# VH-VL binders against LON peptidase N-terminal domain and RING finger protein 1 (LONRF1): the designs that were tried, part 41

Target 1, 211 residues: LON peptidase N-terminal domain and RING finger protein 1 (LONRF1), of Homo sapiens (Human) (q17rb8r558to768)
Amino acid sequence: TAELSHLTKNVPIFVCTMAYPTVPCPLHVFEPRYRLMIRRSIQTGTKQFGMCVSDTQNSFADYGCMLQIRNVHFLPDGRSVVDTVGGKRFRVLKRGMKDGYCTADIEYLEDVKVENEDEIKNLRELHDLVYSQACSWFQNLRDRFRSQILQHFGSMPEREENLQAAPNGPAWCWWLLAVLPVDPRYQLSVLSMKSLKERLTKIQHILTYFS
Short names: E, the ipSAE of ESMFold2; O, the ipSAE of ESMFold2 at other seeds; V2, 0.75 times the mean of E and O plus 0.25 times the DockQ between their complexes.

## First folded at step 18 (VH-VL; framework fv_umesolerbart)

Design w_i8 (from o_l14k with heavy chain K58I; at its last look DockQ between E and O 0.85; V2 from the best seeds 0.85)
Fold by ESMFold2 at other seeds, look of step 18:
Structure w_i8 (fold): chain C 211 residues (1-211), chain A 123 residues (1-123), chain B 107 residues (1-107)
Amino acid sequence: as target 1 above (211 residues)
Amino acid sequence: EVQLVESGGDLVQPGGSLRLSCAASGFTFSSYSMHWVRQAPGKGLEWVSFISNSGTNIYYADSVKGRFTISRDNAKKSLYLQMTSLRAEDTAVYYCAREGYVPGDRTEWFDPWGQGTLVTVSS
Amino acid sequence: EIVMTQSPATLSVSPGERATLSCRASQSVKSNLAWYQQKPGQAPRRLIYGASTRATGIPARFSGSGSGTEFTLTISSLQSEDFAIYYCQQYNYWPLTFGGGTKVEIK
């Protein structure tokens, strides 16, 4: 656990998809490099690795999310079914390579809390508006799409009373980003934001685009 | 309102040691990576060192590796540069610089800069 | 280490005229390029980041262009306060590196 809280150098990177705080990310691991990476993460006790989407100009994106290994089932042929959940967001500082898989030095990202009473009020108003827009979007989906989301991602997390309690902000925001049909580049910009106001504003733009 | 104020520059003999400080105000210090950049009199800018927001990743220019140590105290909103084995070529104005913020992009540009503190290394 | 080469070293320009400053990288730095202005006795001031994005509060007469290895800072109509030294800086690779500077002075 202590290792997990201090992991920032030569962090193993799985280059595959977008991951988000609090969102489950089940994986089937076949590729030899990632089989090795996962086995090492378990053997060393870190039980954690970074997830980044690929990038055309680099080997992987400049921002990502740590995945916490919750459960691993090793198959007889060496393949693994890995149950993970998103943890801390990070920025890539410097890229590396180890035995065929990517690594990175990283810095973790957290939201900067708003302390001014007027700004807190405005943030609450924006949050409630965007949350309502998200609920309306989900309710107005055709049954086929709604069922697919529920089956794969589960239900939208409930609103949180304290918007700024969690370092990454409300969980429903991350769930929504995971299910919205936008490309990872747009979602990557939101992942990297240190302001809940910026994140809610961008989510609102996404929802308006789909309305 | 965002401010960086360096201090600790002085005249020091070769081989000596000196500690520079940078006091930050007007922003959430712990959310930003920080840098030292120096400029020898009449010369250009040279990046010296980097420290990540939590202090867990640190990089140095080759010219100072093994001699300089960057550190930060997020509770005190302060950045430090411990300099040892000083040489004449270390004579420069030393700037404290805050790394940028822009969602989705690289951020290793500097805004703001402090006013600078002069370090002179001379016999 | 990425070498940043600025040219010319000194540029003499009349007030009201256009100044064009060049910055070349020894390898592609994509668009991870910033420009700074430094006046005597002052710290550098950021003008441009991302090769072409003007920082807030920077006059519209400043513009940046280029990507990869070749970059340009253009000042469309020189004002008296624009006579200074200008530096480019790449931030694609560690260590971060600056160009040698271009001094823009009154013709």
Scores: ipSAE 0.850, ipTM 0.924, lowest interface PAE 0.7, mean pLDDT 92
Fold by ESMFold2, look of step 18:
Structure w_i8 (fold): chain C 211 residues (1-211), chain A 123 residues (1-123), chain B 107 residues (1-107)
Amino acid sequence: as target 1 above (211 residues)
Amino acid sequence: EVQLVESGGDLVQPGGSLRLSCAASGFTFSSYSMHWVRQAPGKGLEWVSFISNSGTNIYYADSVKGRFTISRDNAKKSLYLQMTSLRAEDTAVYYCAREGYVPGDRTEWFDPWGQGTLVTVSS
Amino acid sequence: EIVMTQSPATLSVSPGERATLSCRASQSVKSNLAWYQQKPGQAPRRLIYGASTRATGIPARFSGSGSGTEFTLTISSLQSEDFAIYYCQQYNYWPLTFGGGTKVEIK
C-alpha cells in the first residue's frame, strides 16, 4: 500500500528475539535475507520492521513488536549493526514470505482504558505497589548486574502521572520485562495484553519469583 | 452492556445492492476486529468478512469477493457491509460479530453476535 | 479452505444423560477451535474457545477436548435448555470455517 507510515500489510518480519515498546533492541545481522530486508526498509523510508520470536509450529509467534531503525552500519565483513527501539505491539493476522524473509499482515494493539473511578483507584494502588517492588528488586541487585543493565537499557523509567496516557501503558513495565529472564510463555502473553491490570499482576508474580 | 444492533436487511432483486449496518455499544469498539457471518435459511453458518481494529486489513470469503465491501467507522462505533451484484445464494440472515480477546493466543472466535438482519434475494 | 466435518448430524439424547459431539478438521488447526450453541430464532452463543477453555458464564457440564484434527464437545448431564444445534469453528487459517452443525434432540 502507499500508507508506509502506518504499516499493516506485508510487514517485514525479523524472526529472532522478543522486543518490547520503548526498549532498545540492538542487532548484529549477517544473514543476506535480513540485510536485504533492512536495506529495503531504509530505502523505502519506512525505517521499521516487525520482530517476532520463532515458533515450533509456525515460522514465528502470533505476537510481536515493531522496531524503529535509529541507525544502521553495513560492515565489509558481511555484518550489519542495527540500532533499533521498540514501537507498537502487534498481532499477526496472516503470514507471508518475500525473497527469503517472512512477512505478515498485522493489527496493532493498545491498552483499553479503564473508565470506572473505583477501578482506576484500584489500578493506581496496584501500579504503585508493583512499581515499588520493581524498584526494590533493582536496587538490591549486585552492583555488576545493575551496571550492566544501566549500560545496555538505561535506568528504569519513572512512574507516570497518568497510568493510561500511553497506548502501551507505562514504559517501566516493558523495561522490566526486557531485563528479566522470563519464561517465553510469559513474554508473549504480556506482550499481547490489552489490560494494564493483567500486565501489572503478571509482573508482580515475576518479581515474587525472583525475590 | 455489550451490544451489537444490525439493520438494513431487505428484499432485493438479483443484481441489486444493499447496505447493512451494525451499531456497537458497551465496549471500546476501536480495540476489536469485527466480522460478518451469514446463515442461509435452514443451513449452517458461513463466515463472510473480516476487518481489523483500525480498518487497514480486510479479508473476504471467496463467495463474496469483488461484490461485498466491509467497512467501519470507529468514531460512530459502526460496522458496515455494502453488498452489490446480489445473487439468490446470498439470501441469509447476516450477523455482525465481535472478535474475541485472549492474551497470547489466536482470537478469531466470536462474542457477542448481533441478532441478525435478513437479506432476501429473489427474482 | 479447511473443511470442518461434524458428526453425527442429529443426536438423540435423554435428559440427564451425556452427549458427545464430534468435529473433524481437514488438516491440523492446532487448538484454534471454538464451539457455539444456537437455538431457533437466536444468534449463536459461544461456549468454548481454544478447544477446551469454557467461556465465562458457561455451565461446567459443557467441556471441550481435542487438538489437531479431532475435537469433542461433551455435555455431561443434558438439561432441557441444552437441546439446540451446536457448531464448531476453526480459526487457525483464513478463511474461517464452521462445521455443518449437530442437532441435539430429546430422545
Scores: ipSAE 0.845, ipTM 0.921, lowest interface PAE 0.8, mean pLDDT 92
ESMFold2 (binder alone), look of step 18: mean pLDDT 94; pTM 0.957

